# Ledger of designs, part 6: VH-VL binders against q3z8e7

Target 1, 156 residues: q3z8e7
Amino acid sequence: MVEKIPMTASGYKKLEDELSTLKVKRIDVIEEMRLAAMDKDMRENAPYHAAKEQRGQIEGRIKEIEHELKYADVSEYTDTNTSKVNMGSTVKLRDPKNGECCTYTLVSPKEIEPLKGKISASSPIGKAVFNRNKGEQIEIEVPSGTLQYIIEDISF

## First folded at step 18 (VH-VL)

Design V5
Fold by ESMFold2, fold request of step 22:
Structure V5 (fold): chain C 156 residues (1-156), chain A 122 residues (1-122), chain B 113 residues (1-113)
Amino acid sequence: as target 1 above (156 residues)
Amino acid sequence: EVQLVQSGAEVKKPGESLKISCKGSGYSFTDYWIGWVRQMPGKGLEWMGIIYPRDSDTRYSPSFQGQVTISADKSISTAYLQWSSLKASDTAMYYCAKHKFRFTEHSYFDYWGQGTLVTVSS
Amino acid sequence: DIVMTQSPDSLAVSLGERATINCKSSQSVLYSSRDKNYLAWYQQKPGQPPKLLIYWASKRESGVPDRFSGSGSGTDFTLTISSLQAEDVAVYYCQQYYSYPYTFGQGTKVEIK
């Protein structure tokens, strides 16, 4: 089995876009270094050293993104899939006792933002809802016991 | 518009070296893995390996590791398959093919070259 | 290596009838946390390179006729041609891309009877 970096189609696209932006920025920084080097005193050339540091940061981020994209395992889920909870799904959970609702979106590990409700499929909530249909009652195991919810809606 | 054009058929003797080519056009060559597939006469398809032209990172099937060299020259959008010493058992059709998805190694092939027939005989 | 075994090796089907090709992998090609099967099907007509038909076991590539469908999961997969046409005479290959090497099945030759 080859190691895989899971991500959604939108996550993959965001990395592609960042990579494109960084490649343009790299061109600009290399030109800034060339212009600054016309001073010919590299040790005292603050503009050159600033550009060199920025280039290092850009090159590092480019390499990181290229690595993630090379090993990416991209899902082909669409926002029109309302049958079952999958990667990229947004689920609305209702507590049957009090009617309160909460909303979660299943994302790749790289895209987790718990404060915004973006969780992994391997989280307790993610495991409980994955591959389930609208209207199903689910149980979520937490340290203090078992919580019951109903999948009120599934969207993308 | 996407096209993979392979070098022409080769007739060789055992022990000779050979390098065949696959030129990609109509897409960003350095952004896609490109692979080689062998088809021996009357037989099925065999995955030989893939290369990422941006950094020349390669993955070989264990059956072909050390038997062939996969390389690329990104300046001319060309991938290569080469043998240092051909054997009669290397007689086959060789296809290049590109991954469907940009950057990722986790893909199947969507575009194939026309094939290069290599014949190795005494 | 994951061994891909197709059956039958050859089949003859009357024009307009259903053709069914099986592919079995020696190990699961299902990434279960995503419910994705890393399996593709290719068609190779005489004298031509292979052509992609199906990916992720069941998704048709753009431009592939509706009569081609893929199904199965885990280790057992099927390519179905619902109404065989003359242009469908070819050898069909499955391929797994779950782990290196990305092996192919031995092929299934489809003929008109």
Scores: ipSAE 0.006, ipTM 0.554, lowest interface PAE 9.6, mean pLDDT 84
Fold by ESMFold2, look of step 24:
Structure V5 (fold): chain C 156 residues (1-156), chain A 122 residues (1-122), chain B 113 residues (1-113)
Amino acid sequence: as target 1 above (156 residues)
Amino acid sequence: EVQLVQSGAEVKKPGESLKISCKGSGYSFTDYWIGWVRQMPGKGLEWMGIIYPRDSDTRYSPSFQGQVTISADKSISTAYLQWSSLKASDTAMYYCAKHKFRFTEHSYFDYWGQGTLVTVSS
Amino acid sequence: DIVMTQSPDSLAVSLGERATINCKSSQSVLYSSRDKNYLAWYQQKPGQPPKLLIYWASKRESGVPDRFSGSGSGTDFTLTISSLQAEDVAVYYCQQYYSYPYTFGQGTKVEIK
């Protein structure tokens, strides 16, 4: 039997947040490595070597956190984040590839107006942004693929 | 609104220690590299180094390695620049600035702090 | 270290006229497999922090007026202000972010003639 790892609710939350960030950072670092490795002038490729080193640290830390979360013995859970996207929020989404922004407002079913950006929390975009913080990168799965955005701003 | 708010101006004597701060708000502080830039009076900009606040991964310009310490306290969304023993040649304006892109060290600065003037004189 | 050299050091231009600032790197900052130049331009007005204008050598940051444009590749880069306005009086810096340290140019002061 694997011994449990005692921690507080806040400690557990910190590990969850770190894991989420590391998984996104891993994606960006892997992309950076791929881009750097494709450059024909690679003899002094400092970006590639820096990214490779960083990836190793990220992979190791992810494995550690996944183990700690799996075997955590949490004394208390507390959800203290109240600045998240909620019903009535207006969310500004930025496409990281081209910098273009889109604005959506989460409204009740009777107030839905998709062409004006008034969407439900159950829509693909609504589901992706709900309960997320400003600055988070989100992914939206649509039939044509996966769309990526950064939550640029949240207002009410 | 993204903001980087730096600590106030400092007047110090040679040999004294100093730690100046840069508090980030309006974005996910731990997701972006944040850096320090020196500007000596009447001179240009000098890249000092950057830090990734989530894990404190830190990169220095060779010119500043061992001369200053860059650190961060992610629990209060604050980056620091510190000296153990100030010299008159440390008299300058010091800016903090954040990278545009999440997570990657290979970026430029999109938001800058207001600057902290450090004056070191006998 | 990649040395960034700007020219001229100072330039005076009449209102409404074209201002041209050059930046040369001691090594290529072009990521050739992607045709991507790791070069940025900043504007610094008196008493203010720098402000980002251009990234990837030619891409304008959000909120930057259309009169600002960047061009060039490899080692030779240009910032152009097509019609100088009074509020454009500033020092302009190029920066490479290709390899550490991410060095800046020495700056070019733009004044109204």
Scores: ipSAE 0.000, ipTM 0.496, lowest interface PAE 14.1, mean pLDDT 83

## First folded at step 19 (VH-VL)

Design W1
Fold by OpenDDE, look of step 19:
Structure W1 (fold): chain C 156 residues (1-156), chain A 122 residues (1-122), chain B 113 residues (1-113)
Amino acid sequence: as target 1 above (156 residues)
Amino acid sequence: EVQLVQSGAEVKKPGESLKISCKGSGYSFTDYWIGWVRQMPGKGLEWMGIIYPRDSDTYYSPSFQGQVTISADKSISTAYLQWSSLKASDTAMYYCAKHKFRFTEHSYFDYWGQGTLVTVSS
Amino acid sequence: DIVMTQSPDSLAVSLGERATINCKSSQSVLYSSRDKNYLAWYQQKPGQPPKLLIYWASKRESGVPDRFSGSGSGTDFTLTISSLQAEDVAVYYCQQYYSYPYTFGQGTKVEIK
């Protein structure tokens, strides 16, 4: 059995879009190959070699994406009080000591964007909040000690 | 770690058939072209041909076209080079080598087998 | 076929000195659309398989010492060892992968003077 590949809904959509783009590109590249092959001596045709290489790359990537899509595990968000933090969730954390808040979105490793608050579910923060409920207090270990936060809000 | 392991040295007589092997490991075997390079004793390198294990697409040097057969068994990550009838002039070291980048037909090789010495003599 | 011709056939250089190997192709191996030269350099030590040094004429393979450099474009290429070391004793080959069949130079033997 192949293990499921966790990802966000947005990540899944991006893969679908990329796949669509690549399939179109594949057609174009095949046409380029055809045009290049119109020359009798294909062995000395750099354009043909380039096009064929690109075809191979495109086909390889298509297969990779199809595999990821096939085995994707995309979490769904339910707007209920019983909702738990999952892949794709946006979590608002509040420091009970000073009232400061931070917002993070849990994503797959390929989707990490620290500047946008997109963090891995496998990160210290991600692990701390994963599968937790709104209102729960979590602890995060940092070099300076243990930080405490309350999950103030969960969204998707 | 990427490795290409070739079969052992061969001592043959003219007219005999031979099939040598190259087993790849440590990478996606089907995604990279495999090439064969001949080096006669004390001589330089000769590009023989390449094969794409995924679909067995193959290109030969004109000098080797019809003289040898390049094949692959992707189920066991192995490429082959074979002769139907050896000649004394086939005496040489034979290397298999992996293309550097996936899916590309550009035959510059980043990993090489240890070589298979083939000796053909009466 | 594209013929690759190296010069010299053999080269003796003192330790720490510059070694220069030339490679000339009978046809251009520059693909203008990509602005890339389809040329590689290999090092082969006695009893060993070749080792990739340079690809795309000037791109150094990972793990290759900085003293190795490739230059040139079109039909004329050069492999330079800025400061020859004892471990650099080997035969060096250029190779074009612009057109089938891909072809190697005849090799240049580098020795210590």
Scores: ipSAE 0.032, ipTM 0.664, lowest interface PAE 2.1, mean pLDDT 89
Fold by ESMFold2, look of step 21:
Structure W1 (fold): chain C 156 residues (1-156), chain A 122 residues (1-122), chain B 113 residues (1-113)
Amino acid sequence: as target 1 above (156 residues)
Amino acid sequence: EVQLVQSGAEVKKPGESLKISCKGSGYSFTDYWIGWVRQMPGKGLEWMGIIYPRDSDTYYSPSFQGQVTISADKSISTAYLQWSSLKASDTAMYYCAKHKFRFTEHSYFDYWGQGTLVTVSS
Amino acid sequence: DIVMTQSPDSLAVSLGERATINCKSSQSVLYSSRDKNYLAWYQQKPGQPPKLLIYWASKRESGVPDRFSGSGSGTDFTLTISSLQAEDVAVYYCQQYYSYPYTFGQGTKVEIK
């Protein structure tokens, strides 16, 4: 599964600029390593080993940035169908304490199927989410107390 | 139906304060940057700044930094443009507009409010 | 700030003829790593808010007629109306959204001869 890395356009540009700078620096460090390797005694060649370590750090950061840029999600998305929870909406709720998610669909009374997550707008969960936006924290009253959730996603 | 509905026209005196509003509906208000654009009478469009309602992160044009305040109340899906002390030179049409794409600050405007005419005269 | 300069300030075009509006930025708005020009075009009719026509320099917004097209790259951009109609009488603005502040051009007024 490809894991997308959300970022802003400014964040993406910053990574590109850093990558360009590191690729230039890599060239310099490789040359310093070559020059240091012309020493006859490699066992005590501190300049060579220091340059080798620096090169490793640069190569690692380059690989990390190239991965981030490859899988970047610079969030160009339209959301005209999912502005607020309404009848027919499917909502994904996340428990902020443990990260567990539950999915529910608001349906008409004839379509209620609680074990499949199809609930009415008058149920405790339905009341709590109705007319709410993505990202809102909600409270759901149950016999054992009050539960806290975040509306993670809304779909049709 | 995506809509940006602005508060009504204002007639003010120099030195008075003013807060105009822009209410978004039909979309996830907190996921999109919303901006303000000034148009002085008979003149072109001027980008004033943008705000991300979820955390109130705000960018201003240097021409407007310190001259106005851009804010939002995400609980009622409303953005604001505010002056502490109006000047005659603030007479203009003010538009709010939303970015097309979710989350990104590097976007253009796809939906615009109807405009709020602000007239400042003694 | 990136200065956006439109040319001409005003033009008169016969119905059914081609209208051409130029926009030049003081520095490149091409985001080369994504091959995207961060440039938009707007139409503003009298008494109305602006309306988005073109984004990424050349992509038409949904519902914009095919007679509108955008072209150019880097610093030089063009909006073309291939066959001017009466409802196209408006002021047209280019805007860069490459770097803050997201400046507009001064506008080009299009009139019917």
Scores: ipSAE 0.000, ipTM 0.476, lowest interface PAE 17.1, mean pLDDT 83

## First folded at step 21 (VH-VL)

Design X5
Fold by OpenDDE, fold request of step 22:
Structure X5 (fold): chain C 156 residues (1-156), chain A 122 residues (1-122), chain B 113 residues (1-113)
Amino acid sequence: as target 1 above (156 residues)
Amino acid sequence: EVQLVQSGAEVKKPGESLKISCKGSGYSFTDYWIGWVRQMPGKGLEWMGIIYPRDSDTRYSPSFQGQVTISADKSISTAYLQWSSLKASDTAMYYCAKHKWRFTEHSYFDYWGQGTLVTVSS
Amino acid sequence: DIVMTQSPDSLAVSLGERATINCKSSQSVLYSSRDKNYLAWYQQKPGQPPKLLIYWASKKESGVPDRFSGSGSGTDFTLTISSLQAEDVAVYYCQQYYSYPYTFGQGTKVEIK
C-alpha cells in the first residue's frame, strides 16, 4: 500500500498558499542576510546569524509542506455522494432524547479545529460516524457513559 | 496549455544504446511526477515507472528495474528514458505521462505525450 | 503485484446501445480509511495516446461525455458507456494506483456491431 497523508481539498489549498508565502519570505530573508553581511564583521554580526536561523526555519517548513503535498490523499467534494460520512463530510448529529443537534466536520489531524467543529476521523465522534449513513443511530463512548445520536444530515 | 512532446521515432539494432525524451510545457514541470508507459505492438499498456523532476526521486516497476533508466533535467523541463543495450523485445511505443495532482506521488495520469516508436531489429 | 483483469477482451455493441466493461483486481484497491478506490479508466483510440476518462473509480474527468461512468469498489469495477457513439471505438484500460507497481488491465476493445 502506498503512503498517504489524508487531507481535505481546502487543507491542500492552504498548504499550497503557505508554501507560496514561505517562498517569498525566503527571498526577503536572504536579502536581509546579504545586507547584514555588508555592515558588520560576520563573526560578531547578530543580525546576520538571526536571519540565517530564520532562513533555516523557513526552509525546514517548506520541506515539510512539500512532503505533505507529495504524499497527499485529497478528498474531492465536487461529485461526492453524501449518502455516507467520509473525510471532509459535515455531519449533523441529533440527540434523540432532547433533540439537541451538533455539527462536526471530519478533517485530517493537521486540520483539527475543535472550536469550529473540525474533528479527526480517529476521534471518538469521528470513529462513530465514519462510513455511516444518514438516519443511522450511533453510540459515542465518553467517560461519563455512552451517548446516543442520530445522523440527521451529511453534507460537504 | 499543458503539453508533453516526445522525441521522434527510433530505429536501432540490438546492443545499441538509446535515450528518448519527453518535454513538458504549460505547467510547472518540477512539481508533477512524470511517468513512462510501454506498449508493445498490438499489446496493452505497461507501467514502467515515474520520476519526480524536482529531486529525481524515481520509482520503477520490478519488470523494468535494471532494464531501463528514468531521469529528468528540470532545467529544460525534460524527462528521459534510456537503455544501455537494446533488445529486439524492446520494440514498442513508449509514452510519457503527467500525474494529475501537483507534488503528489500517488496519482493517475491526466496528460500524455504523443508517444515515441522504438524499433529494434537486426 | 496487483493483477488487473478486464472482461471481455473484445466487445461489439450497436450504436446507441449500452457498453459494459468489467475490471477485477487480484486484491482490493480500496483505501478504507478514506473510502477511495485507487482505480482509473483510460480510453485509447487507434493511433492515439491514452486519454483519462475516470479516476477514483467513479469520478469523471473534465471534458468527458456524460455517457461515460465508472462504478464499483474493492476488487470489482465497471466502466459503462450508456449510449455507444461512433467516436467511442477504442481500447479501454483500467489501472490501479493503490500500490507499486501500478498495473493496467489487458484492455478491452470496443467496436461497433
Scores: ipSAE 0.031, ipTM 0.662, lowest interface PAE 3.0, mean pLDDT 89
Fold by ESMFold2, last read:
Structure X5 (fold): chain C 156 residues (1-156), chain A 122 residues (1-122), chain B 113 residues (1-113)
Amino acid sequence: as target 1 above (156 residues)
Amino acid sequence: EVQLVQSGAEVKKPGESLKISCKGSGYSFTDYWIGWVRQMPGKGLEWMGIIYPRDSDTRYSPSFQGQVTISADKSISTAYLQWSSLKASDTAMYYCAKHKWRFTEHSYFDYWGQGTLVTVSS
Amino acid sequence: DIVMTQSPDSLAVSLGERATINCKSSQSVLYSSRDKNYLAWYQQKPGQPPKLLIYWASKKESGVPDRFSGSGSGTDFTLTISSLQAEDVAVYYCQQYYSYPYTFGQGTKVEIK
């Protein structure tokens, strides 16, 4: 089946509004980047890099929103829709046996960086934590047994 | 080099209009967002809003939306803060400040004006 | 609106001692895909405009002494002055620039004593 992305009706509308705004700002940032590159008094790369950074943020966010809207699975509106692990969440997992912690961020497949803790929602850890609350115990099956963690914290 | 020069102190009566200014120099004025910050006597800093002078795109704090007008005249590198009808509660120091980075609305302030004291009494 | 709450409201510290100021945001100011916290710290001395000290939670602005440092992530942030000097007596503000309005904390007055 097609990969679905859970969201509320208000979340969907917010993304549509953000997308419209970003497309407008993209045009302006591209022009300002062009103008910044022509400034004869440039002594630092910072003004040009700031423009390039902003453009990168806008382009990346536009692509992310377009993907999320395309595959959205809109459900009931709730004030607590950000209290559960969701796409973009950062989760802190604690091993109850020794107290050691690890931190993961749920990202899109193109943003996966396992060494930095950026994992997909379809990974074993991602599947185990998705839609779970702070304080819940989760289990991850590996060939040598079962790993257990407690969701210590959820942030965005 | 980079400088924000604000208009001088104002003493006004309730109901009067007022427009204070902030002139930017030493940088590309139209490429950076400029903001206004209120500081009431003995109180902390309050973000009022920002403007992008190239196209006058403006963001207001909800606390100030409809209470003031932020504008800019890019031809003279000047931003403005304006009241149509002052109240005694508008008595405060008002600062302008510019964003550090070109274009981005998600920035902190690196250069600040000297402040404009507005006193509204009677 | 993101509410920024500083602790304490005022702080008395002996010269040469460490001063620690906390700032807590009501929502995360971390943009996770870039791993940046959109938080700044300012110093304001009497009769002067604020001066930028720290941006992105932990980066020092040019010309800021090494004794100033920022730390924290997400919702909890700290400004530390490792060895307080007389010229550091001021009010310190945190500010988030993640989401409009770009709110400031209420301020923390740092005094000698």
Scores: ipSAE 0.000, ipTM 0.479, lowest interface PAE 16.0, mean pLDDT 83
Fold by ESMFold2, fold request of step 22:
Structure X5 (fold): chain C 156 residues (1-156), chain A 122 residues (1-122), chain B 113 residues (1-113)
Amino acid sequence: as target 1 above (156 residues)
Amino acid sequence: EVQLVQSGAEVKKPGESLKISCKGSGYSFTDYWIGWVRQMPGKGLEWMGIIYPRDSDTRYSPSFQGQVTISADKSISTAYLQWSSLKASDTAMYYCAKHKWRFTEHSYFDYWGQGTLVTVSS
Amino acid sequence: DIVMTQSPDSLAVSLGERATINCKSSQSVLYSSRDKNYLAWYQQKPGQPPKLLIYWASKKESGVPDRFSGSGSGTDFTLTISSLQAEDVAVYYCQQYYSYPYTFGQGTKVEIK
């Protein structure tokens, strides 16, 4: 069936901007390849082969982004949709044993920044909180054991 | 700004071929899916299918699969709807429309062409 | 295919009164992991192509008068015109864009009485 790639509006915009930048960079690299190829000795032409490798990397990333954007399912949520954890949600998790809180934001795979609390919906924490309501208890299996949290707050 | 300009009305006989066009302007044509919608005289709207002009990926309603061909020429920002052999039952107004959202197939239509009336006499 | 059924087929409403159009889908068009209903409403005035009014069941398109609103979730949806005006004489269509084919309802004709 059709595959959907969940994405925030911010994530979608960042991919669009990266695509635009890469298309400009591609033009420059193609020009460098053309200039280098004027030597006609392709086997001894290090500048040509370096530019060809760079073009390959750029083309690969462009194709990846175009695929992600083609199948993107962008979540545009307003304040009227705060009942459940979803893409773009910021969740506050409380450890019921000591009262300490951790805050996470569910973002697209492109936007993942774990040290800043930006996690994917497919991460252990993301899976545990997705579609859950404020006040629900969750249990998360991690390599160090099982963690227990209560969803203290949900914001967008 | 954004415009979808369709080709003019057609009067045809059963068995003839036909290709009608929809030219997009004022936006990045290759980045948006374009769809075709049929409206038979006095009837409602029927979703026929969509195409992504960048790679020609095409999706058809089962009712129209094999009955029409949807295509695009991205170099001239034009989508097409084509019949190899028209039937009297193909008499209808045909609209093109573009998806709202860039790249994604999961969208509704935000801009519509003015329609192309196709008349196929028995 | 998801069948979209509108009711009523036609509606005559006095100027300034409320018009209510229902749309039912044969399957849910709610994508619950995103809490988003994949439903749009269109207006088609005589001799014109359709015009987008509402998307995601309840969001108004730019330039749509305040008197138009959409509501509902899952399988049951409503388009409401709070104070019908003469220029609102048209046929109104719902459409789901949840799964192919992106089917339309049969239409509801709205007239001034």
Scores: ipSAE 0.006, ipTM 0.552, lowest interface PAE 10.6, mean pLDDT 84
Fold by OpenDDE, fold request of step 22:
Structure X5 (fold): chain C 156 residues (1-156), chain A 122 residues (1-122), chain B 113 residues (1-113)
Amino acid sequence: as target 1 above (156 residues)
Amino acid sequence: EVQLVQSGAEVKKPGESLKISCKGSGYSFTDYWIGWVRQMPGKGLEWMGIIYPRDSDTRYSPSFQGQVTISADKSISTAYLQWSSLKASDTAMYYCAKHKWRFTEHSYFDYWGQGTLVTVSS
Amino acid sequence: DIVMTQSPDSLAVSLGERATINCKSSQSVLYSSRDKNYLAWYQQKPGQPPKLLIYWASKKESGVPDRFSGSGSGTDFTLTISSLQAEDVAVYYCQQYYSYPYTFGQGTKVEIK
């Protein structure tokens, strides 16, 4: 009934780590709430309300993470399956004209970090390289024209 | 003296709605989380969920989420557990219990109600 | 969810003898920063609601007889009755309150041999 959520193994691990951290933090925040409320009227106790708000935020995030983990669809790759670009693959693209290279990792929408080269498989670059082999030349349409790149390397 | 007094035994039919109660006394009701625990006949304890009466913040076990509703009326120091449509499988003893520490969400149960027996049969 | 598994399911012990109940959690319930295990033990006698015995894995609730003790840390916990008395016949449950849901063990029935 619920659609699976695609993600990388690293993304899954990151969520697990975050969840663990948040669960611990929740305990601390709850204790802070308790302590803050002991000596003052709760209605006017700023520290208490601040902690309570933080608790709410933590709980909200925990719920989201637990949902993602529960319905995660993690792609399994081995070092031997780097012949084609897939989800989770890191690709090195080389400009045949000037020799400049760029590195991108294909990730799920929730894992996108453009500044770190983590891009969606549905992005223009992602679509161009997906399921391609090392050594292939690809073309990417940009507003300024068509860019040509060679897939120099594929890793995971 | 801290006391949790639950409503009386219920005999219902499948499909009927039900709301049972747990009244707290002898302590600041609004300041302690109060929970519900199910115990099916001859079975173990099952954590259902907890509620903070002051603001009705509620946490459910995944197994019971959407199956029951936990609520509270702090004006009368009473917590509630309700079903919109009972099933035969809901036949069980239901306990309410309060958290030990004031304001504390992660805590254990120090006082328990006497239990409410709910029997659902056609 | 943290799964709590008790062992044994049932235990028959002679009067005056030691009763030992184990509880294992599927993941640690130790909050290292506070050095506290979020683990409680309850006693439920026939026809009665549960009663709190132990909290923080090893702290005895007020009014609980000295023959009851809790030990363990992380994922492995033990409830010990040093000298079983007739009134100790009951089902015992462990519970973690480290993370939601606050799961109980399946219970251990203690009887007199």
Scores: ipSAE 0.000, ipTM 0.568, lowest interface PAE 11.7, mean pLDDT 88

